# VHH binders against f4i9g2: the designs that were tried, part 16

Target 1, 368 residues: f4i9g2
Amino acid sequence: RSEKSEERRFDQKMSAHGAGIKTSSSAVPFASPKSRFLSKQEKFYPRCTPRLTGPQSRDTPPKRDTGIANEKDWGIDLLNENVNEAGTNEDGSSWFRESGHDLGDNGYRCRWSRMGGRSHDGSSEWTETWWEKSDWTGYKELGVEKSGKNSEGDSWWETWQEVLHQDEWSNLARIERSAQKQAKSGTENAGWYEKWWEKYDAKGWTEKGAHKYGRLNEQSWWEKWGEHYDGRGSVLKWTDKWAETELGTKWGDKWEEKFFSGIGSRQGETWHVSPNSDRWSRTWGEEHFGNGKVHKYGKSTTGESWDIVVDEETYYEAEPHYGWADVVGDSTQLLSIQPRERPPGVYPNLEFGPSPPPEPDLPPDQPQ

## First folded at step 5 (VHH; framework vhh_3k1k_2)

Design h6
Fold by ESMFold2-Fast, scan of step 5:
Structure h6 (fold): chain B 368 residues (1-368), chain A 122 residues (1-122)
Amino acid sequence: as target 1 above (368 residues)
Amino acid sequence: QVQLVESGGALVQPGGSLRLSCAASGFTFSSYAMRWYRQAPGKEREWVAGISSSGGSTSYEDSVKGRFTISRDDARNTVYLQMNSLKPEDTAVYYCAAPVRTWGTYVSFDYWGQGTQVTVSS
């Protein structure tokens, strides 16, 4: 019998975990993975300026973070629970789950689910909110916002959002995806932030990008990249990464490329600045004529330079961009949002400004 | 309200020593690196020395290496510059700076003191 009671307690504990109890209050790393990559540049570049073997330029662009198309898992089932409950875990921590349903003009509907918890002494807390929004214009939105903090001032938050915009007048649709994540130390000048976005329209226009920065062990780093496709064969890609120490050593690497049907250019700069402002720099460029010839040029602050035309030795592999059908296929949960039934004779396509209320404008550097 | 107040500037003879102090308030001093700069008449402001937020790393302009020592006392919110073997070319107004980064942006702001005059002359 005692065994039965112990089994029931274990099952209740497991049910509490399955009921949406999550730990997220302060278990966040304060360094982005990029800190080690940039530390590698600092460790060797300030003391070992690369000896340029001329003539030389980059033949292949560096790898980039192209966003998180395959890593998003939307908790749509949470919106179907319609629960409002709270409890205390065996360890004395508290938790809650609540849900709501807001209605507005022009068919606006917002369904949301929120959960959160606090440690037994109130020294740590977290929240997680999921929502879907829609209206009669065909606007649809999925979102999630998670955050946590502790009494020592440590904090973290993240958001993820996917939106469908439609313009009834032009029959133009666009899908936008984005995420932001941040962690901050309350006791150290340390933390990191990242933001990425993907934007697509039905005519093949695409914009992707990311902004990242962080600080750990008296070093700060920034990473930005972007990709743009005009839907007509033009491609623009760029990356800008740089870092600094508290003592004023800075280094970076940036490049861009622009192509249309194999014709285009690449250019970049790798640079280093000492604490006393002595600057080393290497700039390079390539011009691709689409005729099997490549113009390569560059220079460094150490006096090396080159300006040559060579036969194209390396085939340029353009990274794929996806058509509208692929974008729509990746947004099945967004497109499955059921808008409110529209009354006969009400036509959102006859209205200007039919958009749902925008999300609250939240500073990207503040805990949620 | 961030404030930096330098003190300790004086007239000294060549070969003399001087200790500068910079008292900081209005920010979490222990979380930020501190730097010393100087500006001689008719010249641009020049970086002199820096100390990391932990105090574990220091850096100096080549012309002052071995002669100047930067240190910090986080309990007193103060950074120091010990200047030994002073030369006439060290004559300048010395400034304390706190490089404060605005979180959520890619820019930083430097807070500056008003400076303290050091004159090395016989």
Scores: ipSAE 0.139, ipTM 0.621, lowest interface PAE 5.3, mean pLDDT 73

Design h7
Fold by ESMFold2-Fast, scan of step 5:
Structure h7 (fold): chain B 368 residues (1-368), chain A 122 residues (1-122)
Amino acid sequence: as target 1 above (368 residues)
Amino acid sequence: QVQLVESGGALVQPGGSLRLSCAASGFTFSSYAMRWYRQAPGKEREWVAGISSSGGSTSYEDSVKGRFTISRDDARNTVYLQMNSLKPEDTAVYYCAKGEYTWGDRTYFDYWGQGTQVTVSS
């Protein structure tokens, strides 16, 4: 039954990337000789994305209002207050809440709030910081970072940021979002990292992606995907997932698709590498001509090959939430940020911008 | 500063036994998987055995399975290869390799020792 649970998880992840296209990254036209190779491959391919914690590892980026302590919106509420307070609980643990307001050149304004706590012996701690920034260039930024450590040496951090860029002279606007999450064990060589990004402009150009990696039970895994839409009907999507054991075995699957107006192609590879660097792979491709015919081809390192043309209708629909109107509706808090009043006759310096907030301590070789 | 020093190679009769050692320095030994490779005359280097960082998992090339045993002593920063029922086909230079922990954008790197010669002949 655990294999059926993995199939449901895989289907949900596929739907996050898919847009009405009905072929898989591992598609093959004939089953009988491939069935034996798939069974042999199956012995060496546990799922490429082991989960350290349940629903927290998803293809959907976290929202800005997610709480590390199961308390929603507390940091957002504190952003509008002028507080600076601290205390001690009956169990000896301490807590604090603070807020600030910084001003700078070219209309720079930053409003922030921070809260956190520590155990009575200082062995456990957590911090949550919220901020909003603006300047006279039309720049707006909303963000949050959360982190914690426990007495066993476990640590975690997460960030989420949304940015608006407006060119006052050309009326060009774009929204960029990014989120990062990480957890590390203090007692085992285990942990995971996830990063998502989304970029949208008022003309329908869109870029989305995610990079995930982790380690559990002496196995490392990577999962990457990207999507690009030009706002004119062109689309590029890809996924690359692979895993490695400490003993040198590696395996993965990857695919890419490019479409414009029902015409396009897909291609992919499923691969396995032994500790001796012996490589097995199966590559496949599809060409969609928009005329009710699809060219399907592929090969494997064990000598299988196919090259056929089939009668098959290609259906492709754009992602419904890539449009500017959908993004603006979800960005009400970002859009509500009030910039400083600009004095008459003062022109914004378009090359001047705010500095990012300080990052939490990261392990060696982690992106910042 | 990573150093791996293999030792224990010798001339042995077919059916004999030999224990190879690899002394490691310059890194936290207990945090990394260790592997043995060999290179026979006129042949490419091939993987022989591996042991995980915890010591809880081992893996072997099919031709040595049941004859060779990999083990580690983290207190001595040493990995061992116990070779039993040796065959002339086992004649090779044996290399110890350190695997790096892979995380983020870090590429997996194998650090190699200088090797120790094992010869199996009458």
Scores: ipSAE 0.053, ipTM 0.563, lowest interface PAE 6.9, mean pLDDT 72

Design h8
Fold by ESMFold2-Fast, scan of step 5:
Structure h8 (fold): chain B 368 residues (1-368), chain A 122 residues (1-122)
Amino acid sequence: as target 1 above (368 residues)
Amino acid sequence: QVQLVESGGALVQPGGSLRLSCAASGFTFSSYAMRWYRQAPGKEREWVAGISSSGGSTSYEDSVKGRFTISRDDARNTVYLQMNSLKPEDTAVYYCAAPKYEWGTFTRYDYWGQGTQVTVSS
């Protein structure tokens, strides 16, 4: 049994990775059910990359199947250039690059760039559209949309954007980020989808989350997580991961924590369901009283149970989720957007908050 | 547009055999796993058997193992349940089901047939 203790879900010893509340290690009476039912899920490493080979040609910007915009992406580089060119490579593949800009009311400006390619026989194609928006209210937006497909029906699609809403007179600032990615097979029921979002305001309110779904090798899997901070000491964080075989066997693991000023609870469940709906589960919980005592309890369908109060300091360290900073890092590009110069004596229209910018004439190039 | 149609249900004597068929249309049948469920009067619907999209894996509820065999014919878009050594306890409406997954919404819908009645003499 001791060999399985290192796999325990109830080990509360955390790595240092932030300010918050930390729960130190405690004695747990027996091995984790994760070693029995979730080993299949833990060894599940889905790779669903479309069989896309984009046109490869000299002097053409390279294709990217998936990813997030950064300072090294060709599309971002094109926002600083005026281009409108197309060509055919020696292998018969075609490519294009173009950029433009739109101007509107209240200092609105949108700069955009677009690039793409197509194989000589039309069996494979890809596009990328990048945009940068601003106006005189302090509004800034940076975004991208990428897609590709082939004649086998394989496809992939990705979009992300980040938006700054700022009023320099009220000092109200909000940053909103979102991303969606998808890859799908055309010849079998296989693919994956990921949606991620992150929002912050100047008062410390924060909301983050992700929803992921994939299917490969006759298994489907789902992963969801969320985090909420109110800027006043309230923390809500949860994760829910589960998988299903084509034959109806399901298994999963979920947990949730709620804390306010060092007092709160944490709970979770590891579960397995047969195709006949026979359910096995192990549930666990913790109540943190803020007084150096923690109530730990749990039970399983197979008769395991515990209900103990331990002397333990609670010190919360946020566990990293897959988030924006882990993927993109510094979002200096959004903050570096230069708005149009405002003439002396002209003030931005702040009625009902930042004025919504007019929509640019961008191509509708997104699979639904 | 998606449709599952079960057939083959009948009244049989204990110890008898019966073959159920489920004809599928409106989706790429070969890309989907297929399952059989049954519901006896006054009881909840229970899983009976399943076959993977490739046909390489099958699974059965313990009470039917060794007696029932699930198979599929992708050329005919049909899944079958061969039932041998039938018992009065096998009396139920038998349903065919196929899972459907929607990309981007994290939503799963299962297609269900309308069922076919199997009655083993009591």
Scores: ipSAE 0.110, ipTM 0.604, lowest interface PAE 5.8, mean pLDDT 71

Design h9
Fold by ESMFold2-Fast, scan of step 5:
Structure h9 (fold): chain B 368 residues (1-368), chain A 122 residues (1-122)
Amino acid sequence: as target 1 above (368 residues)
Amino acid sequence: QVQLVESGGALVQPGGSLRLSCAASGFTFSSYAMRWYRQAPGKEREWVAGISSSGGSTSYEDSVKGRFTISRDDARNTVYLQMNSLKPEDTAVYYCAAESRTWGSLTKYDYWGQGTQVTVSS
């Protein structure tokens, strides 16, 4: 029952913020999905950052999400070097830097740069590979893959890539971005993983999401969200966050919303499961009619229920999740890639694809 | 091969004590949380006690709190359940289970033993 008290206090604080509107009807009994979700974030989903002591490259911690935006210029500089060198430091550690430039059919071009190091005894090591790809179909790709391991058995891996495609059927250019990072402890059952992706086209169609999960102090947590915009006013958003202890207690919060021009619905569930599989849940929903009326309903396993229609304006739909847009930066570097000059009278083979990127060390796939 | 082998079950008079053991092999024991469950005739299997992978946290079903103690010995790959002040209602087959979740996966690895019978009666 303490969760009920906590949410009620939160709703009251949110209502107090409104100076002009003093009605409690729009706040009965629960705050909006976004406000209520945010209030639980610290409780359910603690921030997890690795404490890795391996050899250092450009291992800047994620800025809010990835920190990639701080690294792009440095990586581009690596691709502009023509190096093949290796050495040994005064402490006995070794290092290398190498670069290559591959050409293929249909104008394929790949520029890459790789660097790495290893401790004197071989107990710690790291590698970092940057690449740039293009061909005559208009395809462009930028990417990086980093990995390392220290003497305590800690390991880390991250990759980031950004791709420009031309859609075959609609002839629309689209940009796809993705990033994955993980770190795992060698001394305890602890680690974290983050995956982010975005797809955009020139007409405003957008799909983006993230999968995050971690384990620390014998607690595991998962966070997934997705957003879809059709560029014509339709919006679909969802979030699913949950956590568990090794001793079998689980809890979570999930919701989804879909809207078009202020008409739509939201629904969600907050749940808790004991080690004996005894489940408590509270489900809620909202139907927005676009006429200043909102139908709010819900129920809990402990006997609460409500079903009311309130006078409430559908609030401005929140902007997309902040993390990717702010930390990755724009696509200027991707768009500046110069493909190989096409000889007069040579046409691109639209069925020829660029080589796939180097296969990363992927974590196990999450179940549906 | 992965296996869990329970032992220590016996017939005991009310108020008596027993220590159950569960010997594990074939997996990295120290990476797994260990749990004890029991199943009485005609009832569903119920959770009794749990101990975290580090041994730093324990948890118990309300009816056994203060009477049962779970512990582990990672050097011997063994988990224990010390059962004191036994009651007829504690009569059941006792199972140990090992659960681990790989970081980054919703897949859990869940291993079960075949059980050991505890009977509290005259």
Scores: ipSAE 0.349, ipTM 0.749, lowest interface PAE 2.9, mean pLDDT 74

Design i1
Fold by ESMFold2-Fast, scan of step 5:
Structure i1 (fold): chain B 368 residues (1-368), chain A 121 residues (1-121)
Amino acid sequence: as target 1 above (368 residues)
Amino acid sequence: QVQLVESGGALVQPGGSLRLSCAASGFTFSSYAMRWYRQAPGKEREWVAGISSSGGSTSYEDSVKGRFTISRDDARNTVYLQMNSLKPEDTAVYYCAAPRTWGTKYSYDYWGQGTQVTVSS
């Protein structure tokens, strides 16, 4: 979009009740009295996220749903401990830690470490499993799965993984990251689910996204967004967020932008629906010509409209916030995985095309 | 199997009162909001009133505000619609509905068979 979207000192500001058009770089020049800013979603926090029973639960790397993320701490050191131990704390709570490894065809290896705890009365429990996988195709994976529950029916789980796919046939490498988190109340109709992913290849192709939803205090909300860069200068970004009350009021905001070398478009909609399905909507759009001119247009169901061409610089970087060097730098632990030694004269069984990564194998005495 | 059974519909004179009941079964009633809808002859089904899962919030269509009151009794798995100052234009089949929502894009309503309310002299 414009590199400099600062409000000019002499720009005229429009109130929600004003009739004029703001001549700034704003995509929406004025607001309707019926529009709502979609507030940040409130999340349920379960009472079954114990952190102080036996060995401390390790934090997963931060979510990477936009921009550059710094990845430092992994449970990778747990995989080197080869522990199998259990104990009881002074408060009567119990804990355990296990580790193991599985070997398979085509050089498959999975190293894993699992730990968990349980309160003295059995009213709360948690587990977490960390793993590292590799095979002779260049596949590498790091992952973690955590979960907890209590006697009131509250539960939570989360998983996070990072995968390297290397296709030596086409000389391609791709890194994929994903996370899923969920919490659910056992006593009320409340909970949330979040999933996000990011995928990068060595040629600059990038795909990021998230799907989130939740329910708390008699309100449900949904959020989806995606970002795609093809490595050839094309960028697609979009967001769709909406919420609903138990009594049938709904509202939302969505937008999409597509650009190639400073030329492209944006469009969006802010909407509200009453319990009787009476709909208010404001739609807007921008066409960017790459020549210092931007066409801005929009309308609402209550009669507001605009259709103007303004002088505005379109300075839009088509590169993702993350470059391949940054992705590789963040993935040092993934890239440091040592595959099993391949015997002389044995070649990897390469399957050309996409295939799902191997699933972790848990020990027989542990939950699936 | 979710089941909603409306009752209490009758013929009433203008200005009269009537209380509708909706008995629910097959789900955890206290965890769900409940709504009343109506469909008049030759018209689309319209929302009338809603009550939150906790009972702490209610909402009404503008034409019935001050005349209708929605309430619930979670111990009996029942939602009620108290209708006062009835008008001929309130004549309709009244339905209760339970919206299913839980952190999903897919939602649906459980509906009853309806109960006829006729307001006529």
Scores: ipSAE 0.013, ipTM 0.534, lowest interface PAE 7.3, mean pLDDT 73

Design i2
Fold by ESMFold2-Fast, scan of step 5:
Structure i2 (fold): chain B 368 residues (1-368), chain A 121 residues (1-121)
Amino acid sequence: as target 1 above (368 residues)
Amino acid sequence: QVQLVESGGALVQPGGSLRLSCAASGFTFSSYAMRWYRQAPGKEREWVAGISSSGGSTSYEDSVKGRFTISRDDARNTVYLQMNSLKPEDTAVYYCAAYRPWGTKSYFDYWGQGTQVTVSS
């Protein structure tokens, strides 16, 4: 166990004030991904009933730009297609596309479009469903669900939606966005899950967050973060990252900051717990009074401590958390039948900063 | 529903050896890491050894390294602790535990009822 003792020393040395300034809030619960699968058809098709259509011969799968890679657009091109067709590609893979709409009371309208494909040997398959809903209250919803699997048991799914609400009492529009992604290996005890959300109103009040979880090489890791903006200059940000081995060792880092017009505070904790529940931690804090002086303080379970006032010496700007375009930027790749994704690389290496952004949104493939 | 049953505890002379077994039922054994803990009279429960779900990684408390060996047999849903060169300070009730860090923040951690090991002349 000298290795764990050495790692604790390394953590102490590596915890610079700038890197270790931020703390977590426990206010945001992590949602279970299991319930997401149980009402898939009902969720996406309430009064938007898909129809069975005969295949129509085509040479290539449809390639479409969703229109949401860089800007949020409630008019997605995929939903404006009124197409029911199927075909076989040159490589023997098959594809299909279908669409429908439904109308109801109080101006209810639902439009949907679904696409899917299979490899030539049936070893992999994928589907993608888009929907748009609206009614007379000013409610509007845009969503997608994508999934794929292969014969080795690998699977992945992704869903996201945007919702516009009109509040009659405040006369304010509110936008809510959410996304969930998951991939699992069929041959390894490995996988990952991500949930992301954002809510904001016309006055600039904003709440964002994400929960990530992954498992690879008999280690699990969790990452949570949140941001809150009151629309009047107040900012709250936090991150909580931790990891655990199957053998019971845990470690993590968390931080929180809150500021208004250069006045605020930061605080954080880096911690490690052995299988015997022996806990090491290093806590730190900063108070910023906006007068060019910063109060810095902290302590560790091994006796290190400090309590000092220093000049505002180095501007530190927290790395921004990734945004909506980063979360949904992979959407165009699914139109190319890329159903397999590898589980995350070796985590946990507790490299604090924003999670790597998703791969950039790629343009639709060109026929060769 | 979930059961972990330890066995193999006995009275043994200093320098002797014992092999403890922990038989599991009621869950998918191969998906869980297994750990051994012990509790001596008047002391807190302490971790002794662990083995990963695949069996590819093991870890030991410093005082037992080189003397104890943990292993598993997934076909028999059993984890073992081979204890060599036993010392009086190894006298304790030994517990096995099943551990699986999966899902969100929560994990399932199951415990057996323990088996008594006494090392005395």
Scores: ipSAE 0.266, ipTM 0.704, lowest interface PAE 4.0, mean pLDDT 68

Design i3
Fold by ESMFold2-Fast, scan of step 5:
Structure i3 (fold): chain B 368 residues (1-368), chain A 121 residues (1-121)
Amino acid sequence: as target 1 above (368 residues)
Amino acid sequence: QVQLVESGGALVQPGGSLRLSCAASGFTFSSYAMRWYRQAPGKEREWVAGISSSGGSTSYEDSVKGRFTISRDDARNTVYLQMNSLKPEDTAVYYCAAPYRPWGKYSYDYWGQGTQVTVSS
């Protein structure tokens, strides 16, 4: 008997499987906007010794589960340099840097720094904008927006923001982080989009998720997942991934699970639709009673079915709670934003507060 | 703005051949997959064949596989359906469709007006 023979047979079945779902949208033929932007920053702004070396200028929000917010990507130190300048590099490319601040009603303040450049022939350009915002409602925001395009029609953009909300009625603080990236080809029908978010409140409520969409080689794919923790021991996790070819074949896989203290359920569906709309699916579920018994059931459109109770210990460890102290520790730059002082006897207009703009309808709207 | 115009339908004896054409305008033809559908009297429209935007892949309904061939000419903004070994069961109005897939949104089809194919002695 050979283990290698068993592995090869299994691999053959996997390679013959035509209903694979692409869960990553980062493998498209576009320049990496992050590497490109960092290279331009280092070339255009060769400042080795920062003016301010204190905690605020050295503290950078750490990498989070979004996969995009990390220390190397955070340019908050640029907000401490109030510089307007422009120049030309040795290769003929041009660059600029500008900064400013805006003041508004209800204590609104925005500090921002923007940099950008163009290739020597004008065939490509890029821009980065970094900002902080605050007002008298307790609202604080850090953000970045990066974008670029070329004469072939290729384009990319990336945003990241971190927000603190205060709710005077419930005396609840909430921290929300989000990031979005997109790249599109100008010469082919190809591109990708990713959106990530995480939200926390001071009572332990947590929500994380992602939406992804991409198109390459005549195939489109969508991926969504979410995770919710209520701060009282319950957890909800789910995924929904599916793909479609230009010729009309579609396939997908989705599941969800809900648990509290080892008691809960899981359920899911794997499905396939041919170009003529013939649908195959397999659904499955599990009920966990916390008593060493698990009810497992399922069925398929082709007649497969099962409904059994098995002896199986349910050991569901919810991911360790990311406690409020950890959230504020990771948000030191956000929390260090200095709002404008309120005059004595003036109270903030709580309805004025700059709610983050309503999240626009963005791709990953799933077809069907 | 988008327009699809089918042609080539005729009355043909069983075992005969026809080539259908679909002329497209109002969109970037080379960026779209193209499909053929048919509708027999008293039946719902059914998919017949498809060709990818690149022309590199094709697909067919089982009942026409081996008898029908789909092709495209991007220089002429035209998709073709070569039908061989025709059977009475192939009698239908044949429709050209362009599955429009806007970025990040639900796909939907642009349809032509159809061309009648009749296979009879």
Scores: ipSAE 0.296, ipTM 0.718, lowest interface PAE 3.7, mean pLDDT 74

Design i4
Fold by ESMFold2-Fast, scan of step 5:
Structure i4 (fold): chain B 368 residues (1-368), chain A 121 residues (1-121)
Amino acid sequence: as target 1 above (368 residues)
Amino acid sequence: QVQLVESGGALVQPGGSLRLSCAASGFTFSSYAMRWYRQAPGKEREWVAGISSSGGSTSYEDSVKGRFTISRDDARNTVYLQMNSLKPEDTAVYYCAAPYRPWGTKYYDYWGQGTQVTVSS
């Protein structure tokens, strides 16, 4: 009776935005005392972090009004101006802009623009670098790196990158986007890191994910999720979220699902570990047969257990939700990059092309 | 570079009291939680007590709760364990630990060399 009632409350379906599964939010019978189903994230914002509106600092470019263009559009426009200049704002803060154009082997071309500044007393500084790259392999890249720091040791940095890979001989193209953001306190044990990525090709292969880490108020938390679509109907999604305190309490929630043509599985674990290393856990799973029946099973360390087959419609997202990637105009600037003219009879070295570095296990200290 | 040095261990009679100290160096002490562990002969190391980086939160193993008190003095980079109503079962080598967390990873413990507490008549 208890297990039958509890099973109805664990009727789970995919989020419309593809980031996770939705469970019944009524009282969960398997919850450990004083644990939380999801960790609440908090962020540290250093004094040197720019504001969208407010006192003049680094938010207004010296030669342009940023009120008209977002950060991506603003920096790309600057690549066309080739500027080198410096000055002082009315508030006593200083600023500079510089630009460069680098050429290399196999048609390599990099145009970049950098701006930065310092507060009137030198206690805060910031830098923004924008670039575009291309070569004769069909490779194109847009990027931005922003950072700031202050005399108290607070720091932050942000990166954003968009890359086009082309295989001229197979007529394949893929686009990869990524962004990383980090802030750290110089005076407190506080900070956070976020990394987002999105990759897709013309055949519908898609990979999305995020890695997040934060530390504030004697608590740390990690959040990771990924989605993979093969363009042929296969879907893999997973989430792993957990937190811990300085005193040794840990808790988390993780799940994975795999589906193809209405057939698949989901499985997950909600867990809690006390400072004394006493572990509570609830593990669950679902097998979807594509015939209107679902096998649901699970157990907990407190002795709850279920293994049932129910009549239930299977719901899952069969295709990616393109809230960030599939916007008309998002790739226009990338696709408009003009590579260097290739001389007649010179063939591109197709073995030349930047490979993304292996994904680090830990957040980087500074942007590359 | 992180170094922890325990002191204050002694032979004491059942029902007695003892205060352990742990002097820390090589890191920003006030930014880290501190913990005490103990290891009795032939047994695994057991967590005893913890104090948060701010000093606002403390936690204890059930068998010592009400008898032991953890505290810290950030000006002296020292953590203390006040042990009252000692029992023969409290006989162990006591270790302090600093749960150091490199950016983006889980806690790693730095350990001291330990101080011997013996409760015997």
Scores: ipSAE 0.047, ipTM 0.577, lowest interface PAE 7.4, mean pLDDT 73

